# VH-VL binders against Alsin (ALS2), part 19

Target 1, 196 residues: Alsin (ALS2), of Homo sapiens (Human) (q96q42r690to885)
Amino acid sequence: GYIASLHELATTERRFYSKLSDIKSQILRPLLSLENLGTTTTVQLLQEVASRFSKLCYLIGQHGASLSSFLHGVKEARSLVILKHSSLFLDSYTEYCTSITNFLVMGGFQLLAKPAIDFLNKNQELLQDLSEVNDENTQLMEILNTLFFLPIRRLHNYAKVLLKLATCFEVASPEYQKLQDSSSCYECLALHLGRK
Short names: E, the ipSAE of ESMFold2; O, the ipSAE of OpenDDE; V2, 0.75 times the mean of E and O plus 0.25 times the DockQ between their complexes.

## First folded at step 7 (VH-VL; framework fv_diridavumab)

Design i1 (from g3 with heavy chain D31E; at its last look DockQ between E and O 0.80; V2 from the best seeds 0.73)
Fold by OpenDDE, look of step 7:
Structure i1 (fold): chain C 196 residues (1-196), chain A 119 residues (1-119), chain B 111 residues (1-111)
Amino acid sequence: as target 1 above (196 residues)
Amino acid sequence: EVQLVESGAEVKKPGSSVKVSCKASGGTFREYAISWVRQAPGQGPEWMGGIIPIFGTAKYAPKFQGRVTITADDFAGTVYMELSSLRSEDTAMYYCARESYWGDYFDYWGKGTTVTVSS
Amino acid sequence: QSVLTQPPSVSAAPGQKVTISCSGSSSNIGDNYVSWYQQLPGTAPKLLIYDNNRRPSGIPDRFSGSKSGTSATLGITGLQTGDEANYYCGTWDSSLSAGYVFGGGTKLTVL
């Protein structure tokens, strides 16, 4: 039902935040602190990715927290932040994707292979845990790609949850239409960004 | 340039309430956490609480819990701080400050609003 | 009274180096990143150092920060007259319902 779906959204959002937070604190920030990480351009690109990753992480964390409050208060669907402020969320995801795409176009995590190899090897187990990659033969660069594309994957989940919520309302209701339209927007963005 | 613009100076009687506003200019701050920090004369800054406008939930320092209310108009880009049951000890400069997404710090500060509580 | 402890004052001549200490506990400095703020007379605090040792744009490299254990240090080299101000350390404290805490402040006098 409606309440159950909201709980699912809240729970999964908090779990997702936890994962992103771990990536940020244990991988991204230490990585950025490394000396001689690469050319000025490489470092700038990575910093941009990191900045937008951090913003996204922050928003997701706050969203998860707000959902808890939402569940204890008035549960109007239209007041859901991911619905009410869908444009803000979508823009944040788009900006992040743009930064990661630019980084990848210029060489991506391959640029960090040499300068950060010791760090990456030291944290291989952690990277595998965070990415849920169990194959020991998976290269570290591929694991990094997996990690930093996790936010895009979450867009599909938003779309699914919003559709679930929509089914709790009459088809002719404003709530149904708004939830369905928003779901479509998240899904469309996910597909668009997933192809880049 | 990003800046936080606060409302004007206030003079209040003990027991009354004061409401100070903080508006962002040079950008949108709807998704940023805005904190209130006060500073009594000759003292250091003291964090009071904060809010993220788009989420509407505020957090408060234990010292001010129950006496301070922080609200936001997310479309107007304005955050408010209301302090009730004013005392002479509440005489201070009240700053609004923006919290960064990256770390645990305030990267932009308002110029401050002087609140004077006197009989 | 402040959660974070700073020396009340430090002084040095122009061109010299000064350090300002900030001591806390595991629940604040130990677990969180430290920031430093400069407050010139009659002005609002200004971010000087964040994430223990990072400088915002516009802050010269003669300002530096470090953290070790439950203590942080602000370093200022090539002291200038314009550096005369109050300096505050700050960080989040997980034991205070996730509240932000500041040091008591250090008044820097340029002799």
Scores: ipSAE 0.797, ipTM 0.915, lowest interface PAE 0.7, mean pLDDT 93
Fold by ESMFold2, look of step 7:
Structure i1 (fold): chain C 196 residues (1-196), chain A 119 residues (1-119), chain B 111 residues (1-111)
Amino acid sequence: as target 1 above (196 residues)
Amino acid sequence: EVQLVESGAEVKKPGSSVKVSCKASGGTFREYAISWVRQAPGQGPEWMGGIIPIFGTAKYAPKFQGRVTITADDFAGTVYMELSSLRSEDTAMYYCARESYWGDYFDYWGKGTTVTVSS
Amino acid sequence: QSVLTQPPSVSAAPGQKVTISCSGSSSNIGDNYVSWYQQLPGTAPKLLIYDNNRRPSGIPDRFSGSKSGTSATLGITGLQTGDEANYYCGTWDSSLSAGYVFGGGTKLTVL
């Protein structure tokens, strides 16, 4: 039911935060601390990716913490932050996706300087584990692409959970309509961003 | 371009309370962590606490717990700081500042507002 | 006193260089990233250095930062009259119920 779906949202948000936090701390921050990363343009695009990724990571962590408090409080669906402030979440994901897309179309990780590529190769096992790719023969660049598109998959999960929450209300109710509309927005964005 | 604007200066008697506000000009900050930082004359800054307006739960420095309340209007994004049981050492400049998502630092500061506590 | 210790003042002539130290503990500077803030007379603090040694856009490379153990250092080369200000280090403190802490400040005088 309703409570179970709220716990699903909270639990999966904390799990996802942990993954993003590990990517930030173990990959992005050390990578960006290197002296020679590549051309000025490539570095600026990577820095924008890191900035937008960090915004998502922080918001997702705070959202997970707020859901724990929410579960001990009133638990009204309309006060869920992901529903009440959905445009900010959707915009943050869009900004991130734009940043990673811009980076990749300009050459992406392949254009990084040797010290950066060496760092990434050294951490290939960690990158593969974090990305959850199953093919052990997957090339480093494909692992990196998969890893940095993981947030798009989270949008599908939001859409699914919001729909589950909606089915706990009568179809004619304002709660159902709002949850259904929000679920549709997250799914539509996920499909749109997945085609880039 | 975002600018943080605190409410106007206040003169208060010891034992009273003060409430100051912070709002963005030329943008929004309701999804950003907004902190209050005070600075007494001739001293360094002191972090008092902060809030993310859309999440509504404030975090406080231990020194100020029990005397300070930070709240926000989550749609307007206006952040409020109320300091109670005022005493002369609370005379200071009070800043709101935006916390960076990347790290634990303040990348934007308001101009500050003066609170004077005098008998 | 301040959790982070800075010298109260430093001075040097135009064109010269100075360093400003910031001393803390393992729970703050040791475990966390250090930032530096410049406060010109009559103004709010401004971010100068973050992540120990990175500069925000618009900050000249004359400003540098470093960290070793539980100490951090701000370096300023090619001193200009406009650099005359108070400088504060800041960092997260991860000890029980802690938050963000600042140094007491260093007044830089350019003669």
Scores: ipSAE 0.623, ipTM 0.832, lowest interface PAE 1.6, mean pLDDT 88
ESMFold2 (binder alone), look of step 7: mean pLDDT 90; pTM 0.925

Design i2 (from g3 with heavy chain D31L; at its last look DockQ between E and O 0.76; V2 from the best seeds 0.00; counts 0 for: pae E 2.6 > 2)
Fold by ESMFold2, look of step 7:
Structure i2 (fold): chain C 196 residues (1-196), chain A 119 residues (1-119), chain B 111 residues (1-111)
Amino acid sequence: as target 1 above (196 residues)
Amino acid sequence: EVQLVESGAEVKKPGSSVKVSCKASGGTFRLYAISWVRQAPGQGPEWMGGIIPIFGTAKYAPKFQGRVTITADDFAGTVYMELSSLRSEDTAMYYCARESYWGDYFDYWGKGTTVTVSS
Amino acid sequence: QSVLTQPPSVSAAPGQKVTISCSGSSSNIGDNYVSWYQQLPGTAPKLLIYDNNRRPSGIPDRFSGSKSGTSATLGITGLQTGDEANYYCGTWDSSLSAGYVFGGGTKLTVL
């Protein structure tokens, strides 16, 4: 039902935030503190990825906190920030996915300098845990790609849960239409970004 | 380029209240935490509290709890700070400042607005 | 009255080097990243150092930062007359009900 779907959104958002927060604090911040990271172009592209990742991490963390409060008080669908400010969510995901795509097409992690590669190799067990890769023979670059494309999978999850919330209302209701339209926007974006 | 602009200077009597506003250019202001920081003459900055406009709840420094109210218009991106029961010690420059997404530091500051509390 | 303690002033000749200290506690500097702000006369503070030792774009490498235990240090080499300003350290305080705290400031004079 409605309450169960709201709990699903809140729980999965907090879990997603925890993962993003760990990637930021344990991988991105230390990596970017290294003196020798690579060429100017590669470093600039990675810095843009980190900037957009940090914005997403912040959005997701604040959204998760707001959902926890939402579940203990007013539960009106129209008050959901993911609906009320959907353009901010969609734009933030687009900016991030553009940044990681630009980084990867220009060579990505394989063009980082040796100190950066050494740091990533030293942390390979942590990277595997965060990306949930269970094949210990998986190459570092594949682990990194899986990890940094997790946000696209989250967009699909938003679309799914918004549609589940919509089914709790009459099809002709304003609530149903708003939730369905929003679900469609998140799904369309996920498909668009997934093709890049 | 992001710029923060506070409302104009104010002169107030003790016991009254003041409400100052902060507006940002650029339009991505709504997700950022916007803080109010004051600085009395010859003193260091003092964080008063902050708000994230899209989420609407404010956090306050303990010193100002009960006297300060920070609110926001989440679509316009305007942030307000109201300080009540004014005293002469509240005479200061008041800045709005934007917290970075990366860490807990202020990457953009307004020019500040003076509040003078005088009999 | 500041949670973070800085010397009230420092001075050095043009071209020389100066350091500015900032002392705090485990709940602020110890547990959190330190930032430094420069405030030129009549202006708002400006971010100079973040993440203990990182510079924003446009800040020259003669400005440096470090942190050890519950203390942080701002280093400035190649001093210029335009560096005359007040310098403040700042950090989050992890104490229950805490918020952002600044140092009392250090006035730098370039003689």
Scores: ipSAE 0.458, ipTM 0.778, lowest interface PAE 2.6, mean pLDDT 87
Fold by OpenDDE, look of step 7:
Structure i2 (fold): chain C 196 residues (1-196), chain A 119 residues (1-119), chain B 111 residues (1-111)
Amino acid sequence: as target 1 above (196 residues)
Amino acid sequence: EVQLVESGAEVKKPGSSVKVSCKASGGTFRLYAISWVRQAPGQGPEWMGGIIPIFGTAKYAPKFQGRVTITADDFAGTVYMELSSLRSEDTAMYYCARESYWGDYFDYWGKGTTVTVSS
Amino acid sequence: QSVLTQPPSVSAAPGQKVTISCSGSSSNIGDNYVSWYQQLPGTAPKLLIYDNNRRPSGIPDRFSGSKSGTSATLGITGLQTGDEANYYCGTWDSSLSAGYVFGGGTKLTVL
C-alpha cells in the first residue's frame, strides 16, 4: 500500500545514503588528500566529480531524513520532496553525470592508477565491499567505476517507487498523473545518463 | 560570489522576541544548509542551529532547544532565526553561515546582526 | 567552558612562526574533520582551514593545519601584521546531538 511504499522509500534512501557517505568519507576524501595525485587537469576534474558527488550525497541524506518526518505528519503525495522538487534532483544528477563523463573522457580512474595505487591496494577490500563486486579478478579501476555510477542507479528506484505510489490513486486523479509524469522523468533521465 | 545578507541591528527588552533574517545570493541557496552562529562580546562563536530550505527541517543546539525557531522561505532564498524569552546574556552578534556540502565547515558567513537586550 | 580548548593568546614578531593548538575529545576532533576560522577585528569569521589541513582558495600556503588523535594545530609561518586576529577551531560533536562546536579562541598578537 501507500504507507508501506513510503516506508520502503525511506528505508532504502537511508541505506543508500549510508553507502554514499562511506564512499565519500573513506574513499573520496582520502583520495583527494593524496600528494602528487596527478596533473593539474586531472586533479581539477576529480575535484569537480567529488564536489558534485558530495552534493548528491548531501541531497540524498537530507531526503532520507525528511521522509521520516513526512511519515509522521501529513502524508500528501504532492508534498513528497522528490516530486515537489523533482527539478532540483534531476539537475543535481545531471550535473554529477556531466562531471563523471568529463573525467572519463580525459582518462577516468586510469589517471589515478599510478599515483594512487598504494591507497587503492590498501583499500581494495573496502572498495569491493562498497561496490558489491565479489570477483577478485575485477580491476580496481573497474570497481571505482562501479562505485561512482551508483548514484545513477537510484534514479531507476525513484521512478519505480513513484509508479508504485501512483497505483494507490485513481487514474483520473491529479495525484496519479503527477506521480506518473514525474516517474517518467526520472526513468528517462536514468536511461539517458546510463548510456554515457 | 556567494553572499549572505542579514537584517539590521535589533534592540530588545528582556522577555521579548527577536527575528533575524538571512538572504543568500550568488548560488543555489535552496540546497544548502544555513546555520546560525552567535558571538557574545569578548567570547567565541556559538552554534545555535541550522536548516535546509527545501526540506524545512531545522536542527538545534541543545542549549537553545525550545527557545529558538529557524525557518526558511525557499522561494525568497531567506532563512530566519527567532529567539524568544530574551535575556541580557543573549546580547551578541548573530551570524548566518552556509554549511559546505561536505558538512564539516562553514564556507561563507554573513556580516552579522547585532542584537542588544537591555531593560 | 568551550568544548574545544585553545590557548587564550599567542604572540610573535613579524616573519616568525606560530602554532595554535586545539584540544578536544574522541566524539569531536577524534571522529570529525577540523576547521579553522580567522576573525579580524570588527569582522565575521572567515574560513581558513578545512578538512584538517586543506586551504580554501585565496588562503596563502603559509597557513597550515594538522590533526593527530584528539588534537589539532594551526601553523602560521612568515607572520605578518595583518595576521593579528582571533583564531577559532571548530568541528562537529556526535555526543552533543550532532552539534557544531568551536574552540574558545586564540588571540594572535604580532609584536
Scores: ipSAE 0.756, ipTM 0.911, lowest interface PAE 0.7, mean pLDDT 93
ESMFold2 (binder alone), look of step 7: mean pLDDT 90; pTM 0.930

Design i3 (from g3 with heavy chain D31M; at its last look DockQ between E and O 0.77; V2 from the best seeds 0.70)
Fold by ESMFold2, look of step 7:
Structure i3 (fold): chain C 196 residues (1-196), chain A 119 residues (1-119), chain B 111 residues (1-111)
Amino acid sequence: as target 1 above (196 residues)
Amino acid sequence: EVQLVESGAEVKKPGSSVKVSCKASGGTFRMYAISWVRQAPGQGPEWMGGIIPIFGTAKYAPKFQGRVTITADDFAGTVYMELSSLRSEDTAMYYCARESYWGDYFDYWGKGTTVTVSS
Amino acid sequence: QSVLTQPPSVSAAPGQKVTISCSGSSSNIGDNYVSWYQQLPGTAPKLLIYDNNRRPSGIPDRFSGSKSGTSATLGITGLQTGDEANYYCGTWDSSLSAGYVFGGGTKLTVL
């Protein structure tokens, strides 16, 4: 139902925020604090990734808090921030995914200096836990790729939850149309970014 | 470059209210936490509170809770601060400031607007 | 009546080094990242140091920051006349309802 789907959105957003927050605090901030990180170009691209990741992390954290407040008050679908301000969400995900793609195309984590590679190797167990990769034979660079592309999966989740919410309204209603259109936008973006 | 623009200076009588606004020049900050920070002559800055326009719920410093109201237009991205029951101690420069996404600090400040409370 | 305590003033000649202290508590400096702001006469504060010791783009490396326990320090080497300003530390306070807190400021006089 409607209320159950709203709780699903809130619960999964909090879980997603916790994961992004841990990646930022335990991986990105320590990594970027290293004295020798790599070439100027590689460092600039990684800094852009970190900047866009932080923006996304901030958005998701605030959205989770907003959903808690939403569940205690007026629960009108049109007031959902993810629906009302969907372009800001879509833009934030696009900016992030572009930044990680640019970084990886130019060589990615493989081009980092030895202190950075050593840091990542020492934290391989943490990286594996955060990425939810279960295969213990998975290479570090594959773990990193999986980890930093987790947001694509989240877009699919938004699309699914918005569609569940839509089914709670009559097909002819404005609520149904808005929810279904937004679900389609999130799904379309997820597919587009997944092809990168 | 991103520039924060406060509304013009105000001269007010004790007991009245003032409402000042803040907007970005050449952009919008609808997703940013925008704070109001005041600075009385010869004093350090004081954080008053803040809001994220698209989420609409303000947070207030305890000192100002009950006298300050911070609101936003979530599509225009304009942030407002209203301070009621003005007294001479409220004479200060009032800044809007933008919180960074990276950490918990203010990376951009407006030029400020003066609120003068006098007889 | 600042939560974060700074010396009210410091002075030194051009080329010298100065340090500016900021003293707080476990709930603010102890638990949280410290930032420093420079305020030139007649201007708004400007971010100088974030994350205890990081410089934004455009801030020269003669500005440095550090944190130990519940205290933070801003260092300025190679002092220049253009560094004459007020300097403020700032941080979030983790206590239930405290919010963001600034130091009272330190006036740096050059010459």
Scores: ipSAE 0.586, ipTM 0.824, lowest interface PAE 2.0, mean pLDDT 88
Fold by OpenDDE, look of step 7:
Structure i3 (fold): chain C 196 residues (1-196), chain A 119 residues (1-119), chain B 111 residues (1-111)
Amino acid sequence: as target 1 above (196 residues)
Amino acid sequence: EVQLVESGAEVKKPGSSVKVSCKASGGTFRMYAISWVRQAPGQGPEWMGGIIPIFGTAKYAPKFQGRVTITADDFAGTVYMELSSLRSEDTAMYYCARESYWGDYFDYWGKGTTVTVSS
Amino acid sequence: QSVLTQPPSVSAAPGQKVTISCSGSSSNIGDNYVSWYQQLPGTAPKLLIYDNNRRPSGIPDRFSGSKSGTSATLGITGLQTGDEANYYCGTWDSSLSAGYVFGGGTKLTVL
């Protein structure tokens, strides 16, 4: 039902935030603190990715927290932040993806293979845990790619949840249409960004 | 450049309330946490609480819980801080400050609003 | 009374080096990144150091930060008259309902 779907959204959002927060605190921030990480361009690109990653992480964390309050108050679908402020969410994801794309075009995490090899090897187990990659033959750079594309996956989940919520309303209702339209936007963006 | 513009100085009687505003310009205000930090004369800064406009949920320091209310008009890009039951010890400079999206520091500060509580 | 402890004052001559200490506990400095703020007379605080040892754009490299255990240190080399100000350390404290805490401040006097 409606309430159950909202609880699912809240729970999964908090779990997702926890994962992103761990990536940010244990991988990204320490990585950026390394000396001689690369050329000025490489470092600048990575910093941009990191900045926008952190912004998404922050946004998702606050969203998860706000959902708890939502569940204790008036539970109007139109008041859901991912619906009401969908444009802000979508723009943030787009900006992040742009940064990732720019970074990848210039070489991506391969640029960090040499300068950060000791750090990455030291944290290999953590990287595997965070990425849920169990194959020991997977290269560390591939694991990093997996980690930093995690935020994009959440867009599909938003779309699914919004559709689920839509089914709780009459088809002719404004709530149904708004939820359906918003779901389509999230899904469309997820597909578009997933191809990059 | 991001700027935080606060409302003008206030003079209040004990027991009254004061409401200070903070308007952000030059950036995405709606998605950042805005905190209120006060500083009494000759003292250090003291964090009071904060809010993210698009979410509308505020958090408060225990010391001010129940006496301070932080709200936001996300479309107007304005955050408000209301402090009730004013006392003489509430005389201070009140700053609004933006929290970084890293969440660990305040990267932009307003110029502050002087609140004087006197009988 | 402040959660974080700083020396009330430090002084040095121009061109010299000074250090300002900030002492806390595991729930604040121990578990979180420390920031430093400079407050010139009659002005709002300004971010000076973040993430223990990083400088925002525009902050000269003669300012430095470090963290060890439950203590942090601000270093200023090549002291200038314009550095005369109050300096505050700050960080989040998980034991205070995730509140932000500041040090009591250190007045830096340039002799």
Scores: ipSAE 0.769, ipTM 0.915, lowest interface PAE 0.7, mean pLDDT 93
ESMFold2 (binder alone), look of step 7: mean pLDDT 90; pTM 0.930

Design i4 (from g3 with light chain D31E N53K; at its last look DockQ between E and O 0.86; V2 from the best seeds 0.75)
Fold by OpenDDE, look of step 7:
Structure i4 (fold): chain C 196 residues (1-196), chain A 119 residues (1-119), chain B 111 residues (1-111)
Amino acid sequence: as target 1 above (196 residues)
Amino acid sequence: EVQLVESGAEVKKPGSSVKVSCKASGGTFRDYAISWVRQAPGQGPEWMGGIIPIFGTAKYAPKFQGRVTITADDFAGTVYMELSSLRSEDTAMYYCARESYWGDYFDYWGKGTTVTVSS
Amino acid sequence: QSVLTQPPSVSAAPGQKVTISCSGSSSNIGENYVSWYQQLPGTAPKLLIYDNKRRPSGIPDRFSGSKSGTSATLGITGLQTGDEANYYCGTWDSSLSAGYVFGGGTKLTVL
């Protein structure tokens, strides 16, 4: 039902936030504090990725919290922040995807292989834990890619959950239409990014 | 450049309430946390609380809990701070400040609003 | 009275180096990143250092920050007359219901 679906959204959002928060605090932020991380261009690209990653992490965390509060109060679907401010969320995801794409086009995490190798080796176990990669033969750069593509993967999940919520309303209802439209937007964004 | 524009100076009687506004120009802080920080004459800054406009949930310092109310108009890009039961010790400069997405610092500050409480 | 402790004042001549200390506890500086703010006379605080040692754009490299344990330090080299101001450290405190705390401030006088 509707309430159950909302609980699912809230729970998965909080779990996702926890993951991103760990990445931000234990990998991204320490990485940015390293001296001589690379060329000016490399550092700028990474900083942009980091800034937008942090923004997403922040928004997702607050969204999860707001959903919990929502479940204890008024339960109007149109009052859901993810619907009410759908464009803001979509823009944030789009901006992050743009930054990570630009970073990858210029060399990606390979740019950090030399300057951050000691840090990455020291934190290899942590990286594997965060990425849930158990194969010790997996390259560190690949693990980093996995971690920083997590936000993109969440787009499909949003689409699914919103569709699930939509099924709780009559097709002719404004709630159904809004949820469907929002779901479609996330799905389109996911597909667009999947082709890059 | 992002600027935080605050409302004008206030002169209030003890026991009354004051409401100060903060609006962003040159950008938006709808999805940012906005905090209120006051500074009494000759003293250091003191964090009062904050809000994220799009979520509408505010948090407060224990010292001000129950006496301060922070609200937001997320589409107007304005945050408000209302302080009730004013006392002479509430005389201070009141700043709004934007919290970074990193969550650990304030990167932009308003110019401050002077609130004077006197009988 | 402030949660974070700073020396009330420091002074030095132009061109010299000064350091400002900020002492806290495990629940604030020990667990969280420290920021520093500069407040010129008659102005609002300005972000000077964040994440213990990082400088925002526009802040010269003669300003530096460091953190060790439950203490943080602001360093200013090549002191200029324009550096005369109050300096505040700040961070979140996990024991205060996630409240932000400032130091008592340090008045820097350029002799």
Scores: ipSAE 0.826, ipTM 0.927, lowest interface PAE 0.7, mean pLDDT 93
Fold by ESMFold2, look of step 7:
Structure i4 (fold): chain C 196 residues (1-196), chain A 119 residues (1-119), chain B 111 residues (1-111)
Amino acid sequence: as target 1 above (196 residues)
Amino acid sequence: EVQLVESGAEVKKPGSSVKVSCKASGGTFRDYAISWVRQAPGQGPEWMGGIIPIFGTAKYAPKFQGRVTITADDFAGTVYMELSSLRSEDTAMYYCARESYWGDYFDYWGKGTTVTVSS
Amino acid sequence: QSVLTQPPSVSAAPGQKVTISCSGSSSNIGENYVSWYQQLPGTAPKLLIYDNKRRPSGIPDRFSGSKSGTSATLGITGLQTGDEANYYCGTWDSSLSAGYVFGGGTKLTVL
């Protein structure tokens, strides 16, 4: 039902936030504090990835907290932030995916300077754990790619849970139409970004 | 260019309340954490609390819990701070400041607005 | 008294170097990143240093920061008369939702 789907959204959002927060604090912030990361162009692209990742992490964390409060109060679907302010969420995911795509097209992690690569190798077990890669033979660069594309998987989950919420309303209702339209927007974005 | 603008200076009597607003000029900041920071003459800054307009839940410094209320208009992105039971010690410059997404620091500050509490 | 302790004043001549200390605890400086703010006379504070040692764009490299244990340090080299200001450290305090805390400030006088 409706309440169960709201709890699913809240629980999975908090779990996803914890993952992003760990990536930021344990990988991105230490990496970017190194004195030699690479060429100016490569560093600028990585900094843009980190900036957009951090924005997404922050929005996801706050969304999770707001859903916890939402579940204790009036649970009106129109008041869901992911529905009411969907353009901000969609834009944040788009900006992030654009930034990681630009970085990877220009050579990505392979072009970082030795101190940065050494940091990443030193932390390969942590990276593998965070990325949830189950093949222990996976190369570092593949682990990094898997890790930084985790947010695209979340868009599919939003689309699914919004559709579940929609099925709790009559098809003719305004609630159903808003939820289904929003679900379609998240799914369309997920498919578009997934083909890049 | 985005600039934070606080509402105009206010003179208040002890025991009353004051409500100050903060708005972005030339943009929006409704998905940013916006804090209120005050600074009494000759003193250091003091964080009072903050809010993200689209989420609407405020966080408060313990010193101000129960006296300060921070709210926001989530589409306009305007943030409000109301301080009640004013005392002469509340005479200060009041700033709004934007928190960076990257870290827990304030990368943009308004010019501030003066609140004077006098009989 | 401020949660973060700074010396109330420092002074030096143009061209010299100064350091400004900031002392806290495990719940603030010990486990959180430190920022530094400059406040010129009659103006709002401005970010100088974040993430303990990083400079935002437009801040000259004669400003530096470091952190060790529960203490942080702002360094200023090549002092100029325009550096005369108040300097504040700041960080989050994780204890019982205490929030963001600033130092009491250090007045830098350039003689």
Scores: ipSAE 0.587, ipTM 0.820, lowest interface PAE 1.8, mean pLDDT 88
ESMFold2 (binder alone), look of step 7: mean pLDDT 90; pTM 0.927

